# VH-VL binders against Inositol oxygenase (Miox), part 1

All scores and structures are predictions.

Target 1, 258 residues: Inositol oxygenase (Miox), of Mus musculus (Mouse) (q9qxn5)
Amino acid sequence: FRNYTSGPLLDRVFTTYKLMHTHQTVDFVSRKRIQYGSFSYKKMTIMEAVGMLDDLVDESDPDVDFPNSFHAFQTAEGIRKAHPDKDWFHLVGLLHDLGKIMALWGEPQWAVVGDTFPVGCRPQASVVFCDSTFQDNPDLQDPRYSTELGMYQPHCGLENVLMSWGHDEYLYQMMKFNKFSLPSEAFYMIRFHSFYPWHTGGDYRQLCSQQDLDMLPWVQEFNKFDLYTKCPDLPDVESLRPYYQGLIDKYCPGTLSW
Structure headers, positions and changes below count from the first letter of each chain, unless a header shows other numbers; antibody chains aren't numbered by Kabat.
ipSAE, averaged over its two directions, is called F for ESMFold2-Fast, E for ESMFold2 and O for OpenDDE. V2 adds 0.75 times the mean of E and O to 0.25 times the DockQ between the complexes of E and O.
[cut] marks letters that were taken out.
The coordinates of atoms that the task and the answers printed are left out; those that the model quotes come from them. Centres of patches stay.

## First folded at step 4 (VH-VL)

Design x45
Fold by OpenDDE, look of step 5:
Parts: sequence; structure tokens; C-alpha cells
Structure x45 (fold): chain C 258 residues (1-258), chain A 123 residues (1-123), chain B 107 residues (1-107)
Amino acid sequence: as target 1 above (258 residues)
Amino acid sequence: QITLKESGPTLVKPKQTLTLTCTFSGFSLSTSGVGVGWIRQPPGKALEWLAVIYWDDDKLYSPSLKSRLTITKDTSKNQVVLTMTNMDPVDTATYYCAHRDYGDYEGWYFDLWGQGTLVTVSS
Amino acid sequence: EIVLTQSPGTLSLSPGERATLSCRASQSVDYSYLAWYQQKPGQAPRLLIYGASSRATGIPDRFSGSGSGTDFTLTISRLEPEDFAVYYCQQYGSSLTFGGGTKVEIK
């Protein structure tokens, strides 16, 4: 999985990342936080949101071209099998890509899907297509944002780092706003599961606090299921709904603000 | 020296559309990072953000008033225009236009303000 | 939206005294994206503090901002006669919202 060197979807993926790495700036991310920060776009339940993903294809995914709702259940079931004692973790599997609904509200794919990275500093080498996609990013012409640390202090902690806007950050903020009763690990997984340069590439350690390092194994554990559950065999979603509705009712019940 | 000045009607009837113009000097909306916003304040009450327009013509609106607001710019005239439809007496307020500090891309605050214009909505 | 609650509503003090104004957020304000404004009667607001603790250009050092998360404070170390006004906090971490204001009046 995550084959960026070959495949029928390579051109589409590259185009998406080129746009992302061109337009994701400190200013852009700040605008999105203002735009979405009141969560006034829609009132709906988690299961309704899951249903909305049926109409969405992730253009940054080089491996699969099927609805994201199936991937959500696949991920959740994989986690359920491996970690039967942590029902909150099962729910994280179901939730992790729900932020992609922004695409259905008119946001371009490059502002919704794909790997995330810190803005306000120079992109690290492990960022996908790093050598060929950042040439037109205006922040890299700003001395404040063009060094390794950029606007950040050493080991300031990822909580103090401005991440590129996408489904990860949106859903994280949404969960906070709606006061999900999930553990800190769940919030961390949601916020950083697409931060591959960090949890897989080994980069951006200069920004990490001890807390970040302590949480890193959780994000890596989640990533195993996010990557390897993407198989052609689709789950029987209808049979699974009652179980996951129970988890939703436990941790994030009712009509929520999106 | 940056200056902003609001202009438009000071009296509007209910259900009518308010059109306000902000004329500014000392900066340009062609400069990257620049933004101009509108904020209102009912008499004796707190401030409320309405809208912002940026140099690249991107726009953000207050969620609660989005359906009633339109913000536009004329860069050549150094003007920003705000329209608000279906005015009601509850919309009586001093309306300010303000400059966003574009020197700091993390700053979504307003560093310089116009004097404001009182708009009364009454029959 | 993030609701900012300012307290007290009114603060009565004499010139030379220390003023402490509170701004509490309904949830954590990311990156300490909080600003403070001063407004005198019949005038537009004036920016005092941004980024929770950075003074705007031309603002006297008797004004200081502090805090993070949900609790922020504006301090006027020694009140001058011209400091009696209404003060507003504003967050810009998630959407854009203002507090209800604190009036600092002369005792």
C-alpha cells in the first residue's frame, strides 16, 4: 500500500499533492479554522455522517478507488479483532475519516484528504513528493516559515504546531467541540493519523514534546489497521451497524454539530 | 498611515437592504495577506464580527448572518462594500470596518479601525 | 462557537491601582489566539494585545496579557486616568468571537 511510484492513479494523486503543497500555508489554515470553527454547517448523527461518505472517493489514495464508508468499517473491524478489550478504539476506526465530509460541502480534495504536515516551517524530506511539489508555496519564500523550525520553538509539542488543514484536524476540532467522551489517545490518533512524515518517516522530532513521543506508539498502532484493512472484501455493514451504534451512543451520542 | 472610513445610510427601514462602504488608505488589497473586516456593535452592547474579505478575494462570514451578508472589494478604489439584507430593528448598531494585520499570518485580529457609522433600523 | 465570558462586568478602581480582567473560554483556545481591545466612549476599539501576551505597537508596558487554554487575563499594573474604558477579549482560534466586555470605571 501507499505506492506513489507506479499505478493507474498516480497522476491524480500527484496532482492533488501538488495543489496541497502549493496552497497549504499558515494563512490558509488559519482561514479554515475560522470558517469551520463554529461547526454550523450541519446537524447530524455519526451514522448519518458515515452514510455521507458513500459518495466520496479519496483522490489522494493510490491504492483503492471505493467509497470511504466501507473503509471505515474495515478499519474498525480490524481494530476490534486485534484489540477486543478497547471498544473506544473500535470507534476510532469508524470515525477517523469522517472529516472528509468537507469535500461534499465544496472543499477541494487537496484541502481535505492526503498526508498532513506542519505549516510554518520547511517541509521535511519524508513528506511525499517533497522535491517536486513545494516550489510555488509562498510560505517558503518567507524567512519566518522557511527554516527547519520556522515559527516554532524546539520541542514545543505538536499541540502547538499548526498542521495542514484536512479531515484530521477538522474532525479533531469537531470532537472537542461536541465533547466526545473518548480518551486522549483517541483524539491523538484522529488528529495525527495522516501525519506520515512523523509516525512513519521519523521526521519533525525537533518539534515533539515528551507527550508526543509517548503517544507515537498509539498512532503507529492505528496506522497498521488504516493501511492494511483496505481489501476488496467489503464488510456486511448492515450486520455491523447495531454494534457500532452502541459505541456511538456510549461515546458520542445524538445529533452533533458539524 | 492607515485610515479607514465607513459611509452609507444612517437610517434603514425594516426588511430593506443595508449597503455600507469602507474607504481606506495607507494600504492596498492587492498586497498579499491584507484583509478588511466588518464588525458591528449595538448601543451599549458587545462587538460582533460580520465578515472579512482578503486580497485574493476569499471571503468569510459570520455563521449566524451568512445568508444575509455579501462582502466585495474594489481594489482600484481602495473600497470594501458590505451588504446586509432583510434589516430588522435588532440590527441597529454602529458598524465598523477594520484592517487585519497582514504582517502576521497568524493574526486574525484587527489592528486599525474606522470611526464607525451608526445605522438605525426603524419604520 | 467558543463563548468568551469576561469578568467582572464592572470594575471600580482608583488611579494608580492594579486592574485584573478575566476572559474565560467555553473550550480551549488553540495556540493562544486571543486578543484584547480597549474602547472609550464614542470611539472605535483599539488593539492592545494579540497572541494572548504580545503588545500591539504603541501600547504602554503597563498593559500585559497572560494565560492559555481557557483562562486569559489582561492586567493594567497601574491605572492611568485615560485607562478607564471598556475592555473586550477576542479569540481567533476557532471562528471569531468576542467577549461581553469589562467596564473599568473610576471609583
Scores: ipSAE 0.866, ipTM 0.937, lowest interface PAE 0.7, mean pLDDT 94
Fold by ESMFold2, look of step 6:
Structure x45 (fold): chain C 258 residues (1-258), chain A 123 residues (1-123), chain B 107 residues (1-107)
Amino acid sequence: as target 1 above (258 residues)
Amino acid sequence: QITLKESGPTLVKPKQTLTLTCTFSGFSLSTSGVGVGWIRQPPGKALEWLAVIYWDDDKLYSPSLKSRLTITKDTSKNQVVLTMTNMDPVDTATYYCAHRDYGDYEGWYFDLWGQGTLVTVSS
Amino acid sequence: EIVLTQSPGTLSLSPGERATLSCRASQSVDYSYLAWYQQKPGQAPRLLIYGASSRATGIPDRFSGSGSGTDFTLTISRLEPEDFAVYYCQQYGSSLTFGGGTKVEIK
């Protein structure tokens, strides 16, 4: 359950969301889509990308007592235990946070990590710190973006909504660019797994299409395992590598463009 | 009325560095949301995007050319400057600078273009 | 990496006819972020359409755009003499790329 009540890390978490909610605008998101849309920063395998996350401290997460690479394996193994028949879903767990590598390339963490929200319309009440973090966002002074629907039509579908920029959308686009052979549910879960105001808070249904309603249970199921971070059993990553390398070879083989 | 005009050499030798200046009026590149881009068009061929510089000095380069390109601005002079290193005859093209409409923050299309300047690369 | 393929390469028509120009993307163009430009000889490109279907300021209503995903169309409902030009599509869904152009010429 998301409850940010702890001491020194609470100040960092609040600052990250304040910066995010101030600077994530329609203009900013549109620039980032162009900047990252050619996937020309690095060529590397999935396992190399997982290894890069050992150096990342997620400033939006109050619990940071182990590397993000361990979180990837923990999430994957939780899914594997609950859904042993869906090997692609195990891989979604391993992959889901790999977009955080943008922070290692100089992106500020408020543009990489944390809960996402739609830009181009009024933030809804379940957005984290909504009551105290948006007052300096210039889009809220623009009548095109300051209403409940903003620039969007009712029920236009979340695929037509500009989400705040971060690891969700980056990784989704990277997977499309590299032609991952995963099911559509996998792409959808990765794209929207940080959209807590919607899949957990129940907000933004006015933007959803029927496809989004059909996919919501998948995102909610994934979320159960993404929040699995207070387990005392850290995975033995070396013993797990052969299984996950087999899944990588099946769905997203080789050196990929990032 | 927004206007843009490209200036610089019309003839460059192979391996030299090209420097082009875009001088504009009717807007300020210090205005939030504004960007100026460079696009080229080889004779008889399609348009190719090169670079964009934003009001906050953020920069975006074409991935295939980014090792050869540098874009800068001088807001007090209403100028944007593009440099392109190691010129080759295949780089012969008309070079345009263009304005990104600040009123449509979601769009990355160019609503107003300069007249273009032909740059020929030959010895 | 998104390749935009425009067809036909050349479209020969008479004034008063309807012109239909196609732009096909190698992958889906998110949000229908697709623009169309007109370019006459010796001139810079002129923006016609953005967002697949929205006319730019000052563009006559005989120009219209449609499409989504990978397939986009520019339609000129009644071709005027000044409409004989080259037309380019450009996507801005991810990175910035231009199509190869369609030349609309007088039959």
Scores: ipSAE 0.458, ipTM 0.783, lowest interface PAE 3.3, mean pLDDT 89

## First folded at step 7 (VH-VL; from w1 with heavy chain S32Y Y54F)

Design w3
Fold by ESMFold2, look of step 8:
Structure w3 (fold): chain C 258 residues (1-258), chain A 123 residues (1-123), chain B 107 residues (1-107)
Amino acid sequence: as target 1 above (258 residues)
Amino acid sequence: QITLKESGPTLVKPKQTLTLTCTFSGFSLSTYGVGVGWIRQPPGKALEWLAVIFWDDDKLYSPSLKSRLTITKDTSKNQVVLTMTNMDPVDTATYYCARRDYGDYEGWYFDLWGQGTLVTVSS
Amino acid sequence: EIVLTQSPGTLSLSPGERATLSCRASQSVDYSYLAWYQQKPGQAPRLLIYGASSRATGIPDRFSGSGSGTDFTLTISRLEPEDFAVYYCQQYGNSLTFGGGTKVEIK
């Protein structure tokens, strides 16, 4: 499970998840979907968004205290080494955390970063800090949301599940709004890459459709490169920009709506 | 029984600021999940939502009008107030206040409406 | 922002006939979060359907909703005289937007 027991920033990580598990409710998620669903906050290119991540350190990360922009290139280059013939997959590595820009626009980090989980049903055991962080969540006092399936039908498909609000769903919807020409596997990986209770913990299978089962290997492959492992040296971002700008021009060119 | 009622001026001049009050009874904006919002309808035209304010004082605004709108509440008086700046003749419409469905926390549809108030903007 | 296009603009029918009203979205409406309202002249809208297919309290069973993704339908199985009105769809999957309306009128 992802119950962090060590790391130099553990108190910050626990506080982030405590706030997340207290405040992420069906009502909250539904409001955020409406709030961000028009993509009217800013117009900018992908590289401008990557540059904005220079100012962000992910408060849900127990081991690392450096800007998330380096993580984007680190992930992308790891994928490029392992899958040199899938240039769209290299770009997924660069893109996957760009929804974290919401934190720079005033959204609290517990609504932006970290592992996601379904709202509207009982949290399952592999949700990080599950046993100590949900006692103040009002949904768990509601019989509609406190059972294993909660408000959901068996095998309804993850596309029909309200995930806790964060950078995964924001970016997925942004990519759809701007009509990125990436394959469907890319959209799916972005959407669910933070759903660790499912793709790593094996929980929530009762909500999955066959489409989810077919896509799971892609999310798990991506996760290998998104893990909190670090090279001894950070990537040379400036030498990498021309390659990734070429991919941006191919799949998601120009000024985009955020 | 549950009621909502709009009040405010029925005639405003161009460039003026419109202030509308929704007074409601039979429910409270202190109740978890409750929201009260404003929707307008120009004569003979479709509905257009404007803003919603929630039980926890969170607010949503129509993206196209957000720079002109302010929504506030007074929970003790069961009132919600909409302010709209820089009125123009195209803003002539019937203005409705409406409740977000009281018990459906995933839904953002309006289950109860006031009778509406016509606001005419004329030079 | 999701644009909702309702068709037809006007539907001329007689009492007793079946009415089928269409609402098409410019992009998929997540979770089928779509509502239908009825509005009679000089009156406020009345909620009929939410979640694409669930009837609001007190709505007769001749009203039914269906659809998902980009295509949604309101059906009135047998028109009563009081059903001649304008009908609006409204999505709440991404922001809050209304369709342009369909007027159901007596032939």
Scores: ipSAE 0.733, ipTM 0.880, lowest interface PAE 1.5, mean pLDDT 90
Fold by OpenDDE, look of step 8:
Structure w3 (fold): chain C 258 residues (1-258), chain A 123 residues (1-123), chain B 107 residues (1-107)
Amino acid sequence: as target 1 above (258 residues)
Amino acid sequence: QITLKESGPTLVKPKQTLTLTCTFSGFSLSTYGVGVGWIRQPPGKALEWLAVIFWDDDKLYSPSLKSRLTITKDTSKNQVVLTMTNMDPVDTATYYCARRDYGDYEGWYFDLWGQGTLVTVSS
Amino acid sequence: EIVLTQSPGTLSLSPGERATLSCRASQSVDYSYLAWYQQKPGQAPRLLIYGASSRATGIPDRFSGSGSGTDFTLTISRLEPEDFAVYYCQQYGNSLTFGGGTKVEIK
């Protein structure tokens, strides 16, 4: 479901990743953490945020061109069907891409969408377009950041790894800030669902703690739904809203800080 | 060898705009990772970050004061300018410019400071 | 934003004594991105510690930083007369905020 075909679409995707892999540096990510870390951009509910997704275009996504909110509900419903006993997991499906709202606030696509990767160390081979997109990244000219481990210690844990900035990290931080009452698995899924080099490519294991490895199956489980629910069969969103509003009320109620 | 120095008015009337200039030497704001920020401190109170401008002309502002703040740089003159609009007596403080250090990995701390300039807002 | 609470507000000690200053964050500070500053009367702050435990250039080894998550500590192993000042913690993990400060005064 990540089949990039040649042509204008591929060019768009490649351009986005080229920019990402050029500009996602330790410095850049640290700035974004400061910029967004106060979550003072907007006060709104989860459902309001879901509604905002429809105004977004994901330039890194070659597969779907329908409103992003539908993808959110599709993902959630897929999870709901497969895991009816875990309502928090259903909600994770709905939430996972909400961080893309940063694009609506003027953040460039390469700082919002696409696969994520650790900054501060050498990109590993499974990073998409790795061989052709990192040449202009200034961090790779720094001996501190250009080795396999870079600035990190072996098996330091992903919690101590600086990830490229995007909707995953933003939403993860937002969830913590707003004290979502979701389990740790949910936070892992949100933070790392776009970390394909890790959960699919099998890379960056040298950075992982045992906790990360324990959580890896959850991220992989989520990924099944994130990928396979992107289909033209659009859900009846209006009929689903009450159910998911109930989950929102349970785990992340009210007006939140974004 | 590295120095920063704040300059500007020390007295501002309410509703007026404060303009402060930071003149520095010993480093360049064109150097990768370098930033220069402003921090203020009301008399007898804690420090408050206001804004930072970076080597690539990126700018970050305190969320609470963003609407009132503008930070700019003139790299050729080694100057950073902060403007703050609609000043109020509550904005009376010592205003510092400081260098954002990026020397050791992530550096969002300020390793070198100017002496500060006391700005009093009074009618 | 992350609120940093420093305690105690005032610490009265004598030269030669050990000083322990606390900085507590309202939420976990990612990557231990915490700095400590010293400020003497009429002077600008001086960077002491960054990254929770790394001493800035020229800082005596009697100053040490420790902690992670929500709890951070600045320790002055043996107070010198020049160490009586106000100390501020600052986090830069998410947003940028300062603590309220701890005044270390002579007993």
Scores: ipSAE 0.902, ipTM 0.951, lowest interface PAE 0.6, mean pLDDT 94

## First folded at step 9 (VH-VL; from v5 with heavy chain Y102S)

Design u1
Fold by ESMFold2, fold request of step 13:
Structure u1 (fold): chain C 258 residues (1-258), chain A 123 residues (1-123), chain B 107 residues (1-107)
Amino acid sequence: as target 1 above (258 residues)
Amino acid sequence: QITLKESGPTLVKPKQTLTLTCTFSGFSLSTYGVGVGWIRQPPGKALEWLAVIFWDDDKLYSPSLKSRLTITKDTSKNQVVLTMTNMDPVDTATYYCARRDSGDYEGWYFDLWGQGTLVTVSS
Amino acid sequence: EIVLTQSPGTLSLSPGERATLSCRASESVDYSYLAWYQQKPGQAPRLLIYGASSRATGIPDRFSGSGSGTDFTLTISRLEPEDFAVYYCQQYGNSLTFGGGTKVEIK
């Protein structure tokens, strides 16, 4: 499970998850979907958004303390090496964390970064710090949300599950709003890549449809590159820009609404 | 029973600031999940959402109008106040106060509405 | 921004007839987060349906909602005289938008 026991930034990581597990509720998530659902905060290109991540270090990451902009290129290049013929998949690596720009707009990091989990049902064992961080979440006092399925029907499909709010869902919705011409696997990987309790921990299968089972290998493949880029090998970003600008021009060109 | 009632000027000159008050009874804005908001309807046209304020003082604004709107509350008076700057004749509409349902935390629909107040913007 | 298109614009029917009102979204409405309202002349809207199919408190069982994705329907199984009004749909999957309305009038 992802219960961190070491790392130079452990106290920061625990605090982030404690706040997340206390404050991410059905009510909170529903409000964030409305707040960000019109994509009216800024107009900018993908590369401008990548550049904004120079000012962001992910406080939920116990192992690294460098700007997330380098993480975007690290992940993209790892995928490019392993999957040279899938240029859209290289771009997924560059894009996947761009929703973290919400932290630069004043959102607390516990509503932006870190592992996601379903709201509206009982948290399962592989949720990070599950045993010590949910006691103050008001949803646990609601009988609608206290069972294994909570407010959900068996096998309803993850697209029908209200996930904790963060960069995954924000970016997924942003990509839909701006009509990115990526395959459905790309949208799915972006939407669920931080759902570690499911794709790595094996939990929440009772909520999954057949589509989710078919997509799980894609999310797990992406996770190999997201997980392993936590090493401090920083890429030469300037030499990589022309290639990734070409992919942006192909799949998500121009000034986009954020 | 639960009621909401709008009050404020019915005639406003262009470029002036409109202030509307919603006074409600039968529920509290201190109750978890409760929100009170404003929706307007120009004569003969569809409804348009403006702003909502919540029990925890969180506020959401329609993006197209956000720069002109301020919503506040006074929980002790059971009041919510909307301020809209730089009024223009196109802002002529019936302004409704409405409650976001406090029992459905997923929902962003309005289960109870005030009677509405027509605000005309004309010199 | 999800645009909601309601059809027909006007539905002329007699009391006792079945009314079927359509609301089509420009994009899929997440979680079927769609509501229906009734508005009579000179009155505020009244909530009928939420979550596409759940009836609001005090709404008669002749009103029912259905649909998912981009296509949603309000059905009035037997029109009563008090049901002649304008009906609006509203989505809350992302942002808040209202449809343009369907007027149900006496034939």
Scores: ipSAE 0.772, ipTM 0.895, lowest interface PAE 1.4, mean pLDDT 90
Fold by ESMFold2, look of step 10:
Structure u1 (fold): chain C 258 residues (1-258), chain A 123 residues (1-123), chain B 107 residues (1-107)
Amino acid sequence: as target 1 above (258 residues)
Amino acid sequence: QITLKESGPTLVKPKQTLTLTCTFSGFSLSTYGVGVGWIRQPPGKALEWLAVIFWDDDKLYSPSLKSRLTITKDTSKNQVVLTMTNMDPVDTATYYCARRDSGDYEGWYFDLWGQGTLVTVSS
Amino acid sequence: EIVLTQSPGTLSLSPGERATLSCRASESVDYSYLAWYQQKPGQAPRLLIYGASSRATGIPDRFSGSGSGTDFTLTISRLEPEDFAVYYCQQYGNSLTFGGGTKVEIK
């Protein structure tokens, strides 16, 4: 329930977004893409990566203050109940936040978690804290990056947009590198699920191609389950492991490169 | 005039450590977006990227060689230094330093190159 | 890593002819982040093209680049004597890799 106006976690959340909106630049994103683009930091299975999220609390989340590993199973189980015939979609729920492991490798959380936005163009109004967090971003002083379209052509397609660096893009690229056998909708949902200014706020349509418009309903459907609050029947992770291990064996088996 | 020049030994023995210095003029590594990197070329073969260091002291290394490489800078002397440990005859190559374009922040291509220095690893 | 395969390995042509050099990537190169370099014997590489199609400063307009995804082309519309060299492509989509080169030589 994305409460950015009040609550006990607000100071931490604002600080995370202030740092993000100050330091996420075209130069920064381009460096992170090269830094993480070879997937040579660690070899581990999906379930090992899920277990690592036990040690992570997302500092950009205004609603909850608990380890992210339970969120992965909650999201996956919500999707399974609503879409029992789409086993790949259940797995998207388990996978979607695994890029947050970068925070456990020493990346600051503002480079890992939170809502994403395009670098290289002016931030639009639905970007969280937009009116108070971009003043120190050097890209906004550059005429190449400070207009509505910035460095982009109209309707160039989101695949051609440099998104702020974080867990969405890291995981998308990791899935491509390891050749996950998921449908294209799965890759797309993972890549853009944190792009709230677009899929929820309705901003950035000037950058979208027709393919992006066709995929938007998938991202919006996923978002329903990503925002799922604690279920009164909190999933028993140990009883769920065999099912999700079966999906992992089907779509992304074995030890993977991260 | 903007220039880069590599210096260091031309012959090293196996298992020794190679230290190469890039000395440049006409630009500063303290300028936002600027990077200086190292690329090598074995005789008759393709180019291979090794490392790059940026204006803010961030560093990136070729993943396959990362454990053997260290890149550092001295901004006041306009120098970048590459150290490569455990040299082997397969590392025989011409070593180039090159500038990452300071004006194209999305680009990871090298717009200016030194003349290169051939390093031979005996045996 | 993305492997870049350049073809042909050697291209034998006369001055005044059009040269077409291919660079094929094993996977799509994000954002068409692809550069082309010229290297003459005993010299350092010289940047020609970046972003698949943008000419670097000082590069004559006879050099042009095109392509996206996995297929990229360098075209020299009219070969001059100074253009006989080896040409390398380089991708920077999600790491830095270079192609094996295409030698353009006098027939």
Scores: ipSAE 0.791, ipTM 0.902, lowest interface PAE 1.2, mean pLDDT 91
Fold by OpenDDE, fold request of step 13:
Structure u1 (fold): chain C 258 residues (1-258), chain A 123 residues (1-123), chain B 107 residues (1-107)
Amino acid sequence: as target 1 above (258 residues)
Amino acid sequence: QITLKESGPTLVKPKQTLTLTCTFSGFSLSTYGVGVGWIRQPPGKALEWLAVIFWDDDKLYSPSLKSRLTITKDTSKNQVVLTMTNMDPVDTATYYCARRDSGDYEGWYFDLWGQGTLVTVSS
Amino acid sequence: EIVLTQSPGTLSLSPGERATLSCRASESVDYSYLAWYQQKPGQAPRLLIYGASSRATGIPDRFSGSGSGTDFTLTISRLEPEDFAVYYCQQYGNSLTFGGGTKVEIK
């Protein structure tokens, strides 16, 4: 799922990450937070947003054969099967990639998709392609951002860390702005499901608070479904819509600000 | 010494376009992280952010006024220009240009301001 | 967007007294991204505090900022005659918004 073979696909993925790791800076992220922070781009429902997912291609994904909306439902159904008692978790599965909608508004892929990482400090070894993609990042030339901790204090908590901009951070902010009635675990999953250096690589622990560590298992649990629910058997989306619409109505109803 | 100064018409008729120029010295808009923005203040009222242009020509606008605003720069002249279309008496305000500080992790605060120019919209 | 409510609207004090100004956000301000400005009559705003508690260059130590989340405070430990002005808070955690201001006037 995250294994890349040589060829045009690898080239595409690498190019995306090269751009990401070059241009994702403290300055860039700060701008994006302001740009999208008012959520004035569109008014629409969650289901409308889900419907828009199939109009975009994730250039960081080595598997491009599945429509994004199907992946959303597959992820949700996987979670539903494993955790039938947590309907909010089912919804997280459906929501997790909705932030990719930014690509439809003209945001470049390297600012939307792919693994995320903290900006404002030196990238750690588990960041994908870390040895070959950060050479042109201006932050690494800044003494404020070029050390292990960079602009951060030890164990400051991920809530105080600037993450690279992407669908994770955008959707997290969107959920807060629209006051989704989901538990804190859901917000962690959404914000950090692409933070592989942390939940899989074991890095950036020096930035984590105890709360972050307590939440880490949830992000890891979500990751199981995000990675392994992709299968040739596509869900009957139409039959599933009523159930998930019910969840949407429960936790994030109505027309939302995007 | 860093200075910013606003220039342009002080009187605009309704529905006309306002063009303001910010001329600055002591810093360069080619410097990484630097931005120059516009903030306005109606008489006796609070401040309102309008737009910012950055060293790399990236531009951000207030969502509520985005459709009416255009910000450009001439780095060689150390000038930033703001245009605002379809002016209305409600747009009467002191217009400030200010530098977006990059000294502290590229925060979105303005550390240096021009003296401001009062623009009155009246028929 | 985040709405900043400043209180009180007007604060009447004498030179030498302590001034405490409040800025309350409708939502939590991320990273404590809050700034304070001073504006005297007929002048442009002057940056006092950024990052909720960091003094800008050249700002006297009698000015201090504190707070996090939704509650922020600007304190002037001992008012000088030149401190009588309007003070604005500004958040830059999500979008950019200013408070309505607090006027510190001489009693």
Scores: ipSAE 0.913, ipTM 0.957, lowest interface PAE 0.5, mean pLDDT 95

